# Ledger of designs, part 1: VH-VL binders against o60147

No score or structure here was measured in a lab: all are predicted.

Target 1, 175 residues: o60147
Amino acid sequence: MLEKNKYLYIFRHIQTNQVLLSQGNVLKKTALFQLPYPLQKPVAPNGMRPAKLRKDHWVPLLKVEFPNESMFQSVFMQLLNYRKYRSVQPLTSDLLKLPIPVRRRKIMRQEVPNTIADLADILNKEKFPENSVRLQLSDKSDSEYADWPPSVQIDSEEIKLSRGFREKTTVDEAR
Structure headers, positions and changes below count from the first letter of each chain, unless a header shows other numbers; antibody chains aren't numbered by Kabat.
ipSAE, averaged over its two directions, is called F for ESMFold2-Fast, E for ESMFold2 and O for OpenDDE. V2 adds 0.75 times the mean of E and O to 0.25 times the DockQ between the complexes of E and O.
[cut] marks letters that were taken out.

## First folded at step 1 (VH-VL)

Design g1 (framework fv_gimsilumab)
Fold by ESMFold2-Fast, scan of step 1:
Parts: sequence; structure tokens; C-alpha cells
Structure g1 (fold): chain C 175 residues (1-175), chain A 120 residues (1-120), chain B 107 residues (1-107)
Amino acid sequence: as target 1 above (175 residues)
Amino acid sequence: EVQLVESGGGLVQPGGSLRLSCAASGFTFSSYWMHWLRQVPGKGPVWVSRINSDGSSTTYADSVRGRFTISRDNANNTLFLQMNSLRADDTALYFCARDYYDSSGYFDYWGQGTPVTVSS
Amino acid sequence: EIVLTQSPVTLSVSPGERVTLSCRASQSVSSNLAWYQQKLGQGPRLLIYGASTRATDIPARFSGSGSETEFTLTISSLQSEDFAVYYCQQYNNWPYTFGQGTKLEIK
């Protein structure tokens, strides 16, 4: 029986370095719920998350291809759990000593290396077949935030998004 | 006052093992990525290994992969480097260093270094 | 890997002089370049990151400039405490690499 490949896309915010996960090549407004603060009470522009989904502010960080739904589901759910666990940890005393704007920038900038490290940790814990998972990165040097298991093939290629993803019109910023 | 103090270096024969320690104080150790670097006298530093803040992810230079293991004990503010199958070209002064800002790749605080000599 | 070449290898100078050190990368590192000072028996001290941003507690006489492949560290008025070896480091590409160093020595 033929199973369709499953894809996980990871996006990075160009100004804040925050990360969003998507099960496809289109970033939807609902992805903002992945951010640690409730969407209903968006933080001001100098806050810890974007107030609105602006597709032109998000760039692909990496794309992961899985040969089947089971492998995709396992990794995706574990990655969400890692992110949730990290978001509820208390702030350290070193972070609390920093001015609020510096503290926010420091926390947000850690999301890219943390997400890549989380992904690698999950893949190292799973016993997937050799070369069964394909990793495409916008910048291949980002693969070096972690050690990857034999199950991973790394390719550095332009990550292609749907035709409508980055249409830079005022309509993309509205409901 | 941020301090990093390395220990555990010494003289070992080829094929031997050493475990280096780095005692951290003056900051919240569990919030920072940490690195090991080494330096031969008269030459620039060479990056060896890194570990993220919670210890779940590690990365190694090609020359040490499979032989060295980086780890951390956040409860006791200590970073470790377990070095196995040591070679003459591992001879260097070994530094632990704190990553400045997440995994920035530049280092705001370094220890004084602990010397490792691999010789028969 | 990216090779960083520093020049000059050694520089003999007197206190009060303006000093310029160069670092050239074998390929573009954008602005992802740091400068360190190392004195005998000590670990390196971060001076500059992002090519031009001074690190915490670094005196204003130290400044960095450049981008892509050509970078400069300037000490506007050399003090006696500044005699040391200076290293540039790129963090744009893995593996992270350092230059071979420039030694500042007293004339």
C-alpha cells in the first residue's frame, strides 16, 4: 500500500527569531497559538511575540520529510511537547536581572537553536531506518546546532512554498 | 562575578582517557549553552564541542567525534568533557566557555584553561 | 572550512599610537565576526561581536568595522595594558574558525 510522504515545515520570524511549526507549506493564522502567550491578548510591538500574522515576516528555517504518517506524528507531537515544556519553565535569575526589552530578545532568540536541538534529540531517540528522514535547510550551517542520527539525510536546497504563501499585499495582513 | 574554572587535565599516554570538569559560578548555569575549545601555544583557539542549556543536544568537531563526550550537571553547575582514545594531536590547553546569547557561536567568558598532554 | 587570515602577524608599537589590525575571510561571513584579546596565561577576552558591537565593559578605544570578507579592529590610543595577542573569529559558518592571531608588542 502506497503511503504519501508527510512534511513538517519550520519557520523563523525575521525580527524576533521566534519559531512556528506547520504541517504544510502554508503558514496559517492558527499557528500563532504555538507562541507561549495567548493570541487573544497580543503583546505590543516591542513584546515577546508578533501581534498579527504577516507572512512576509516569516522565512522557512527547515523542512522535514517523513516516509509515513506514523513517523511524522511521533516526531511532530514530541516536538510540540518539548516546546510546551520549555515555555512553562520559570525564568532564571540571570534573565530576571536583565531589562525587560533585553530579556524578551534573549528569550526569543533562543527559539531557533532550541527547536533544532529538540528535533535532533527526538530523532536520536527514535529507531528510524537509515536515511528514512530528509532534512532540507535554508542555511545548512543551522544543521550544526545538533548531532543527527543515521536516519537523517541532510540536503541544503531552497525550500519551496505554495504560490500564495508570501504574496506581499495588504490583503495578507487582514482577516 | 562570572567564573569558569577548568580541572582534570594532565599527562596521558596515547589511547588513554581523561575527564575534564568546568566549575561555573556567578550566573545561572542552566540558562546557557556551553562550549569546549582547545589551543596549542602560539596558535588560535579551535572549537571542540558544545552542549545546549538542558543537555539534550550536543555537537562535536569532526576531529573528536566518537571519542569525546560533552555533558553537564545543572544541579551542581558543572560542565564535563570525557575524552577517550586520546591521540598526540589532542595535546592542547582546554578551555570551557559560555555562549554569549543562546547559540550565538561567540564566547563572552572563558576559563583559564587546563593543560592536556598526550605523549608516550 | 572558512580560513581567517590576520595581518600583520606582529606589530611593534608605542603607547598612545593608533593601531589597526586586519582580518580577511576566505569567503563571506556577513557581519558574523568577533574579536578577542588574549594575554599570557589567560583565556581569551571578548572585545567585539557582530563586527562592530563592543562587548560589556570593553573600553571605547576599541572599535570594529567591516563586513563580508574584510574586517578591521582599531585601538584609537594604545594603553600599556593592550599589549596582547588579538584573534578574530567567524560564527557565520560551521565549523567556527579563528584567525592565527596578531601579536602587539612594545617597541
Scores: ipSAE 0.006, ipTM 0.509, lowest interface PAE 13.9, mean pLDDT 79

Design g10 (framework fv_gimsilumab)
Fold by ESMFold2-Fast, scan of step 1:
Structure g10 (fold): chain C 175 residues (1-175), chain A 123 residues (1-123), chain B 107 residues (1-107)
Amino acid sequence: as target 1 above (175 residues)
Amino acid sequence: EVQLVESGGGLVQPGGSLRLSCAASGFTFSSYWMHWLRQVPGKGPVWVSRINSDGSSTTYADSVRGRFTISRDNANNTLFLQMNSLRADDTALYFCARETYTYVEGYYYMDVWGQGTPVTVSS
Amino acid sequence: EIVLTQSPVTLSVSPGERVTLSCRASQSVSSNLAWYQQKLGQGPRLLIYGASTRATDIPARFSGSGSETEFTLTISSLQSEDFAVYYCQQYNNWPYTFGQGTKLEIK
């Protein structure tokens, strides 16, 4: 009866620029499993505890509105596949020449432009109707990381989050 | 040494079917996205189809959509192209190619190609 | 789809000459442009990716430049083994497309 999900929210970490995908405007702790580099500090010798989600450390990067749930699901799954593809590839010789902390910072910083480029690539591959996909960016200059197809309308309206996300932020920090 | 070897091409009548294979060696096949491309003598290559690393996502050129199916067998390091309802304009040399990317720059490009397998659709 | 136009279609040159091949895109492809060499009876060989990055084991005489819509492949001193057809390819937008090729012939 009710309208199914047709919105994709993408969030970025305020310090690392790492990216999380969500079907809604609320982030769950399990979203942290999307990250190739965990936010937690290793605890030895008794093993690793999963990182805790600090919702106040994540801000909206972009929001995409699709004309229907089928198109949303197709793009969302493809975007997850692109992220997994990037995470399992061998590091380039240029990256291997960098000290580990510098290398990881550079990789993490690239998640924003890479995610935007991946989204644009997926949307260019799909034959969606002209002006059928609405893209809202927190920083409009981020649209310049990619060339967008005719199906995409870039919107300057503020990304609105649910009141629960903003006011009921759960603080749950890594050990 | 990284190698891709195509096979399965041949002569077939219009409306017929062929299954092309691409045997991969010298790299972790299951980590790479793969492509099929075709080329008519004297012309540039034309992209036909793409498959992701686990085979869950496929994309096709408009000219072959609904007739061709790309698939992969990661256990045996083999890429396939099932071609049905073949037409005279499907006549070409068919190549498989490996896709790679740069982590920082975000580029996706094809770095290794096979030698091709010829497909002729003729009455 | 993005159309890539290569020029010239055919170029007659002598060994030792500096050769420049051009590729023009119908819309911006950023730097997401590759160059391939293809000899008769062989598959394409990657020369350049990212408009200017030379692929592994490609001789230093090959270089690429350009961005957006205008790209060039330069061979600084043509060798006898370089007589082949050269293709540009964009991977900025789906579907990925190739130019029509530039054939290098012995003068």
Scores: ipSAE 0.000, ipTM 0.488, lowest interface PAE 14.2, mean pLDDT 79

Design g11 (framework fv_gimsilumab)
Fold by ESMFold2-Fast, scan of step 1:
Structure g11 (fold): chain C 175 residues (1-175), chain A 120 residues (1-120), chain B 107 residues (1-107)
Amino acid sequence: as target 1 above (175 residues)
Amino acid sequence: EVQLVESGGGLVQPGGSLRLSCAASGFTFSDYWMHWLRQVPGKGPVWVSRINSDGSSTTYADSVRGRFTISRDNANNTLFLQMNSLRADDTALYFCARDTYDFGEYFDYWGQGTPVTVSS
Amino acid sequence: EIVLTQSPVTLSVSPGERVTLSCRASQSVSSNLAWYQQKLGQGPRLLIYGASTRATDIPARFSGSGSETEFTLTISSLQSEDFAVYYCQQYDDWPYTFGQGTKLEIK
């Protein structure tokens, strides 16, 4: 329980580069509410179908370890707010000139660098102790999307994509 | 015109290896997820493996996991399936297929297939 | 895994007839169902996706309907080139599964 309150799990879509934030190492369908665009187009004759969570389409992007739950909650909520803010901004004239499918692909591809930049911005704004926040990335080059404060320690070990974030837990054992 | 051409099939003994190739043309190969499927005569197709557009993510059917490796060469528009530790029940016609652009995981174009026979 | 069951297994029909092929899923696949036609010596050809959307260059005589667990493919007036095996496929959940097929043959 105690340790589990300190981790933020960030997933990336293997094609669109869209990002999902999770408080646990397993994605819940409700995480899809973070996405401004549906993952699948409406194909039903009776209208729109809601997006389904395809867990095999999402892989680890990074894992953030905080020293305590209050720091975790603060950063997590601020990241969600940054993402909501981005989703309601007016599109630039350059983007509006592009066909809708091309436009959406371009926007979606920016979610990884945007999320990393947002995380760094939040951490630079907060006064956290030196080396108190640990980042473990699936691809360490992704850390280059931002400048990190002294509070951040980047793990030399990358996340193995074949293993995901899944670990044996009481919940996982029950399911 | 979209075209997928498989090659590399043949006769191999149990425990052997084969490498299948799929040459793609008529579309921007690097924009699409690609799949391998197989079919036993008189039966329906069975999905084998998937690779995303840049090759950074692969998925395998439970029956082939740990034995087969899917890969792609976007510079040469070629999809590969490396098959190791082959078993008699891997005998089938092997197809490469293109995913839809929206990652729907239904297959809008297929090749003609390359036969693989695993027999002593 | 989601099991798809097609019926009938074999159907003997004459050109000009209306034919209906069924596909039943062991659990809901919403509308995430595709239909394929396969002729001897050829790879499958996509006919329908999203349960009811006709793929590019597919003749209007082919139509799909259904949702959730029950789906049908209809050929309104069978032509000689339509004698083939037809497969349904679900893409609602991994692993992606196909039905066992329905063979249309000349009566």
Scores: ipSAE 0.007, ipTM 0.578, lowest interface PAE 9.3, mean pLDDT 83

Design g2 (framework fv_gimsilumab)
Fold by ESMFold2-Fast, scan of step 1:
Structure g2 (fold): chain C 175 residues (1-175), chain A 119 residues (1-119), chain B 107 residues (1-107)
Amino acid sequence: as target 1 above (175 residues)
Amino acid sequence: EVQLVESGGGLVQPGGSLRLSCAASGFTFSSYWMHWLRQVPGKGPVWVSRINSDGSSTTYADSVRGRFTISRDNANNTLFLQMNSLRADDTALYFCAREGWDLYYFDYWGQGTPVTVSS
Amino acid sequence: EIVLTQSPVTLSVSPGERVTLSCRASQSVSSNLAWYQQKLGQGPRLLIYGASTRATDIPARFSGSGSETEFTLTISSLQSEDFAVYYCQQYNNWPYTFGQGTKLEIK
């Protein structure tokens, strides 16, 4: 059995690049409440809205392993707060000049770089022990969105998208 | 209205260095991600590097990583590419390009500045 | 890396003709495909993005279609200024890759 509450699982949408955070290796329907609805102010009727969860539309972005539940909870809470803070900032005048659908796609595609940058910012502010936090990415180039502190070690192996965040079975281990 | 003008290309010996500049006008430069691409005559463009709007994040093609550095000066609407340890296969026409607002297509390009690495 | 293959490599046509250019991806790129026009001595000009959306100030004779792995660019009535090299580009997967180009030349 795996020790619980030490892993942060981060997923991205295969088309929109939107990000969902999860405490488990499988997304729950409640994760959709992280998505904006509407994405901009209520006056825009053609906003994006949470839909029925389609698990096949979400792929691994990265997995973060913490040495204990306390560190996990602290970072997870701060990351959620960063995301909420971004969602309530006024839109720039350049974004407001764009048609609503174009504006929303632009905002959504930035969620991957933003999430990675926010994670790195939180970890740089915390004084965690050297090599105490392990990152495993589906695409290692995504680590370039930020500078990482000495507390972080990046796994040389990427997450295989065909496996998701699935644990090895006895069949997989025999391979 | 939108205009990108590259400069700084030239002939250089293998192992040498060049700094390319891209002067941007007609838009809010500090709001856009910017890219460098290169093209060998008769072939398609090849992506080289990107920088985000405030300069805090950069990404490089594997072939140039560790040798090239992308940077920007938002106060003067200028994009740079510092090229070190140049090789013969870096010979190309270098373009700066503005990233599309929606996704990662390039909505405006400059005219290009030629870089030749030869003895 | 996703490979984009364009066909034909060269096409000789007369003004007024309808032309179609193809771009095939080695893996699905959804609709995240753009088309560019490049004339000698100039940088590329964006024509189409999102497989079918015409860029600002691009004439209506240019249209794009397709999804997943197969895409086409159509010019409904070729004008003299349309003789150029055309490139497709995918932006579904990093690194961003371009096709080898299709050259339109005068018959």
Scores: ipSAE 0.000, ipTM 0.477, lowest interface PAE 16.4, mean pLDDT 81

Design g3 (framework fv_gimsilumab)
Fold by ESMFold2-Fast, scan of step 1:
Structure g3 (fold): chain C 175 residues (1-175), chain A 119 residues (1-119), chain B 107 residues (1-107)
Amino acid sequence: as target 1 above (175 residues)
Amino acid sequence: EVQLVESGGGLVQPGGSLRLSCAASGFTFSSYWMHWLRQVPGKGPVWVSRINSDGSSTTYADSVRGRFTISRDNANNTLFLQMNSLRADDTALYFCARDLEYGWYFDLWGQGTPVTVSS
Amino acid sequence: EIVLTQSPVTLSVSPGERVTLSCRASQSVSSNLAWYQQKLGQGPRLLIYGASTRATDIPARFSGSGSETEFTLTISSLQSEDFAVYYCQQYNNWPYTFGQGTKLEIK
């Protein structure tokens, strides 16, 4: 009866360009475990603040609408696996010669193009029906990081980065 | 019930081979990365090998690379470790484990299968 | 590889006591540290991940704290079922490494 969980939301950090995947239009604190680098630094003696989610520091990168929950779950899990795989790959010699802070910034900056390329790769491997997957981006030029299969329809309207962005969900039990 | 059950351990002579199996039940096995770890009594676990969800990517600890092969059969929910050219220092209790999607810690382990390499 | 050193190696305690176990990393692991409980004849049981997040179905008496290189696991009121070996594990850098363990035994 009520269709649930057919939207994938991808967010980027406004300062670092790190990426978080979400099954809903809002981020949960547990999503921070997707990140290899902490968003907070050690502070005073006797204290290290636990990582905190500053929702105002994350903006939508893209939204993907799938025709059903099965397709959504398949793509979502594959994206998480691609991100985990990338985190354990050996660093290139070019990256290793950079100071640690510069190296981390360069790696983090690559998360947006890498995530978009990973999404496209997954969708190219899955043989979904033509125009069955709708992709909406905050910046349409980001779609140029990859070649998209016939199953993907890119929305002409960009995501508005405003307070009105919050989408209505099909899940009422978790309010 | 969500569980992992290892089997295939035993006594083997140096230079011999063993194939370990890990039967998964109660969860969608094909959605998880799987690992083999080993533990010598009185010491902490040591990571041995990793395989991704579809089996296309494998990684090995330096001490076993070239001798061990990790594989999986998603149709039968089974993880394998083929161990060749076994050495005395491979003697340990071998565990299979599942990692959680957002982290690389192990939220589900089997109870282990013992491997003893001696003449 | 990152080396994790746990202290003490063995701790003799009585039920009802508050115990604190330490884990020190040879280099920063951020908050990417987990704690496990292992009883004789069993595989490890996940207690804490992300340094301070309690795993599913783990009693509230278990808590974790720390970051970077210094971490602690606290059991606020030790129960008879808590006598076991406890291991810390980092998952910040590959390969993932475990500490040598702290054994809790009856005083």
Scores: ipSAE 0.006, ipTM 0.472, lowest interface PAE 12.0, mean pLDDT 79

Design g4 (framework fv_gimsilumab)
Fold by ESMFold2-Fast, scan of step 1:
Structure g4 (fold): chain C 175 residues (1-175), chain A 122 residues (1-122), chain B 107 residues (1-107)
Amino acid sequence: as target 1 above (175 residues)
Amino acid sequence: EVQLVESGGGLVQPGGSLRLSCAASGFTFSSYWMHWLRQVPGKGPVWVSRINSDGSSTTYADSVRGRFTISRDNANNTLFLQMNSLRADDTALYFCARDSYYDFWSGYFDYWGQGTPVTVSS
Amino acid sequence: EIVLTQSPVTLSVSPGERVTLSCRASQSVSSNLAWYQQKLGQGPRLLIYGASTRATDIPARFSGSGSETEFTLTISSLQSEDFAVYYCQQYNNWPYTFGQGTKLEIK
C-alpha cells in the first residue's frame, strides 16, 4: 500500500538491544539482513549473517511518519547506510581487549542510542518543513540521545502494533 | 546465468499506452526487488519504478507517478510496466534491472536487461 | 536531487594505459556510489558498489576509491574490451541518480 511507504518503524531486541528497521508495522524475515554482525564472517549475499526471526523477542522502539514517499525513502536509505558504515568500521583497541561475548554485548547495547542519533543527524541535515515529521517513541527518554530539528514533532501517544503481529500469524509467515 | 529480457516496446502516439514485459531466468525471481529504468541515447540512465519481492509495495519517480504501473507475476518470472498517457518525454530505451540485495533493496543494480525501445511520436 | 558530474566527458586512450575517471556529487553520498560499464547495444554492467567493492567476476584491473563527494574509477592497464561508456550512480538519497557518463574511445 501507498500509506505504508510513509512510515518507518524501528524495533529493538528485548535482550540484546539490537535494532531492526521496517517500512511496515510487521517485521519481515528479510529485516534480519540489516543486522551488522561485525564480529562474524559474511555468510549471506549482502555480507551479513541472518538470524532466526522470533517476533516475541522484538518490541517497537519508535515510529516515524513522513508526509510523502520521497522524504521517507531519503531518510530510510540514509539510515541503512549509516548502519552499513558502522558494521565495517575497525574495532577500537579498547573493544579488542574484551572477550568476544563481552565485546559483542557492549556493541549491541549501543545500537539504540546510535540509531536514534543517526536518525536525528539525518533529519537535521535535511531542510524539511516545520512539524512535517511525526516521531512516536515507546520510551520518551530515548529522545534525549539527540537534538531534534524544528521539522520533528514528538508525539505523546503510544506505539500500536497490528493484531496479526501479536497473534504470531502474519502475511510474512504465510508466504 | 542471470538473464533479463525486455519486450513490448514500440512506436506509439502521445496519449497512448504500452505494456512492457521483462522475462527473468537464472535466479529465484520471487526473492528479489525489481526495477525499471530508462535511458535516452547519449545520456545516463534514469530510475523509473521499483517493486518488492511479493508485489505488495511499489514506488515511482515523480515524472511517471499516476501514469505508470509496475507489477510482477512470480509464478511466471515476469516483471511488467504498464505505461498510460504517454508523452514525448517518455521516449527512451527501457531496462528492467535486479536489485542487488536478496529480498530487500540496495538501490544499485547487479543485473540489467538489454532494453526495449519506446518511441512516443506523432 | 543529487547531481553527479563525471569528468572527462570523452577520453581517447591506448591499450595498456592507466585510466582514471572522476565522479563528483553535488552533496555527500557517503560511500553509496556504484560504477557501471555500458557497451553499445547492451545494458549496463555493475563494476563497483560501495565506492570501492568490486562486483562478482569483475577483473582486478578495475578499482574504485573516494567518499562523500569525490569518487574515482581506475583501470590499471586498459584492455581492448574496456572501451565503453562508464556511469557512476548514487544510492544514498532517493531518487537514485546517475552521472552523464565518460566515454572511453581508441586513439
Scores: ipSAE 0.007, ipTM 0.545, lowest interface PAE 11.4, mean pLDDT 80

Design g5 (framework fv_gimsilumab)
Fold by ESMFold2-Fast, scan of step 1:
Structure g5 (fold): chain C 175 residues (1-175), chain A 123 residues (1-123), chain B 107 residues (1-107)
Amino acid sequence: as target 1 above (175 residues)
Amino acid sequence: EVQLVESGGGLVQPGGSLRLSCAASGFTFSSYWMHWLRQVPGKGPVWVSRINSDGSSTTYADSVRGRFTISRDNANNTLFLQMNSLRADDTALYFCAREEYYDILTGYYFDYWGQGTPVTVSS
Amino acid sequence: EIVLTQSPVTLSVSPGERVTLSCRASQSVSSNLAWYQQKLGQGPRLLIYGASTRATDIPARFSGSGSETEFTLTISSLQSEDFAVYYCQQYNNWPYTFGQGTKLEIK
């Protein structure tokens, strides 16, 4: 069984590149409240309801292992704060020149580099012990969006997308 | 029932100013992006300005940029349009409208509009 | 900018008739097209979005069809309250634009 409050699981949407943060290795529908734009509205345009969570549309981006729950909570809270801060910033003049569908797509696609940069910034500000924070990415090139402090150790093994964040089975190891 | 009610229109001289208001009811105003549009009789509506849910982001049509300012008061469910340096070609019926979309990648349409407030700029 | 041309400009019809209104775009707008009804002294009322999806509380007699550059709004059995001006709007390319309108009037 995984210790949920020691690991930060970060998911990416396969179509929009939007990012969801999770304390568990499986997304809950409440995570969708992190999104500034719901993926799809109901056919009836009146009233406001959350979009349905389609678990097959969210893939692992990265997993962060902390030495303890206290460090996990500190970093998790700071990431949520950074995301909130970004959502209230004025749009740049370059974005304002774009058609609205293109603008929304571009903003959403920046969530992956932004989340990785924010994580690195938080970890650079904290005084964690050397090699105490372990990162495992689905694509190691995503680590190049930031400069990492000495407290961070990047796993040489990438996350396999076929299993999400699930633990390996004996069948998976035989393949 | 979703309702939008505009007010503040009137007759002004060129170079004058007006502030339009749009009172929203029947929905969670703070959750929606809002727009101002204008219409000359016998023609279709023309987009004027847009504001996001918390008021941190605004956009304007080229013809009004630098002269008009859109703002909102979420505590009182009110949308505003401050119009400065008014010209004869700003004469129109002004509508506030609520933004809606089906799919975030395809753009938006206007699901509810007010009844409009007339603005006449003449000397 | 994309220009939307509506036809006819004015149509005189009797209640009970089937009416078809056209909207042509100068360039493809995919299916990102909405239809609005506007009565004298009122703001526009959303009828159709996504070219063919009926908006909330809109009667079944209203239907939309088409894609790319050719779009149609159909009213299958015209009621007395349907006499109004109808506008199409594209939301595919910025700036979003409206047609010039089609006026339905009593024959």
Scores: ipSAE 0.006, ipTM 0.583, lowest interface PAE 9.1, mean pLDDT 84

Design g6 (framework fv_gimsilumab)
Fold by ESMFold2-Fast, scan of step 1:
Structure g6 (fold): chain C 175 residues (1-175), chain A 121 residues (1-121), chain B 107 residues (1-107)
Amino acid sequence: as target 1 above (175 residues)
Amino acid sequence: EVQLVESGGGLVQPGGSLRLSCAASGFTFSSYWMHWLRQVPGKGPVWVSRINSDGSSTTYADSVRGRFTISRDNANNTLFLQMNSLRADDTALYFCARGDEYSSSWYFDYWGQGTPVTVSS
Amino acid sequence: EIVLTQSPVTLSVSPGERVTLSCRASQSVSSNLAWYQQKLGQGPRLLIYGASTRATDIPARFSGSGSETEFTLTISSLQSEDFAVYYCQQYNNWPYTFGQGTKLEIK
């Protein structure tokens, strides 16, 4: 068996570029609570349908293999803290002048570069052993969002998902 | 055709400085990652530094970090390497090389002829 | 850092012969390996990247194979212009590292 919590998977939404962190290659519905902006459009004026995980709308962005579980936990918790910090920062006056849908789309498009930059910043700070962290990217050009430390190996291998990752969904596509 | 021409090498005393230039032609310079590498005669090349297409990201080998600065002038298709606090072990032939347009792939499809740098007292 | 070891160090051959050069990595580099040719007084010339993909304008007699830690460069019918030093390079792990080279000499 694979070591528990040694692998970090990061997924991106194919349309919005929103990012989800996962401790394995199975994306759980609870991961949707990481999103500041819901994916579902309102069903009625008074609210929205509960968020649905449509697995075919999420693709792997990157996979990180750590030397051990303690290093994984350290990096994973720091990434969550970076995301929390970004979510509570005040919006610039330029963003506040935009209509809400335009503003949210602009913010969402930056989640991929921001997440990659945050990951690299954490890894540069941690001083892990040379070549001890393996980074696999679905699109190698995404590594350009950051400078990587000597601890990181960048891999061009395909990111493999579990058999159950892409199951049939009952999601209403709203049209 | 793609051409890279290095210049600025020479003799310098330990602790001195040199600025290397690489003139690029035959391609859209502003679209490519660019690199500096160095080579001691009879040995393999050693990677020194890289810079992304717009100059916003730079990376350095541990041996030169804090002493060397890579930069680029996309308006004039020129790559630079500012070398400060030079040491005897910086003596080498210095090459500029082209990286990739779309990815941070770090193999080098075109190289210059090299410019020699000798650091001695 | 990943160490690349090339063999043989030197090889004396005649035009028309098949030549095979080896490159071994101290740890896996997947398929992220390139081969270069360097002639006296010149910068290196990219031959192969991704272990087996020929670079632009490289003759079909050059081919690469291998993965993980074991790689080979083959020249199927050596031409007089192929006498040079050959280097392998990995770009799987920062820092990028090169092998020590294999020199092809005329017999």
Scores: ipSAE 0.005, ipTM 0.471, lowest interface PAE 14.3, mean pLDDT 78

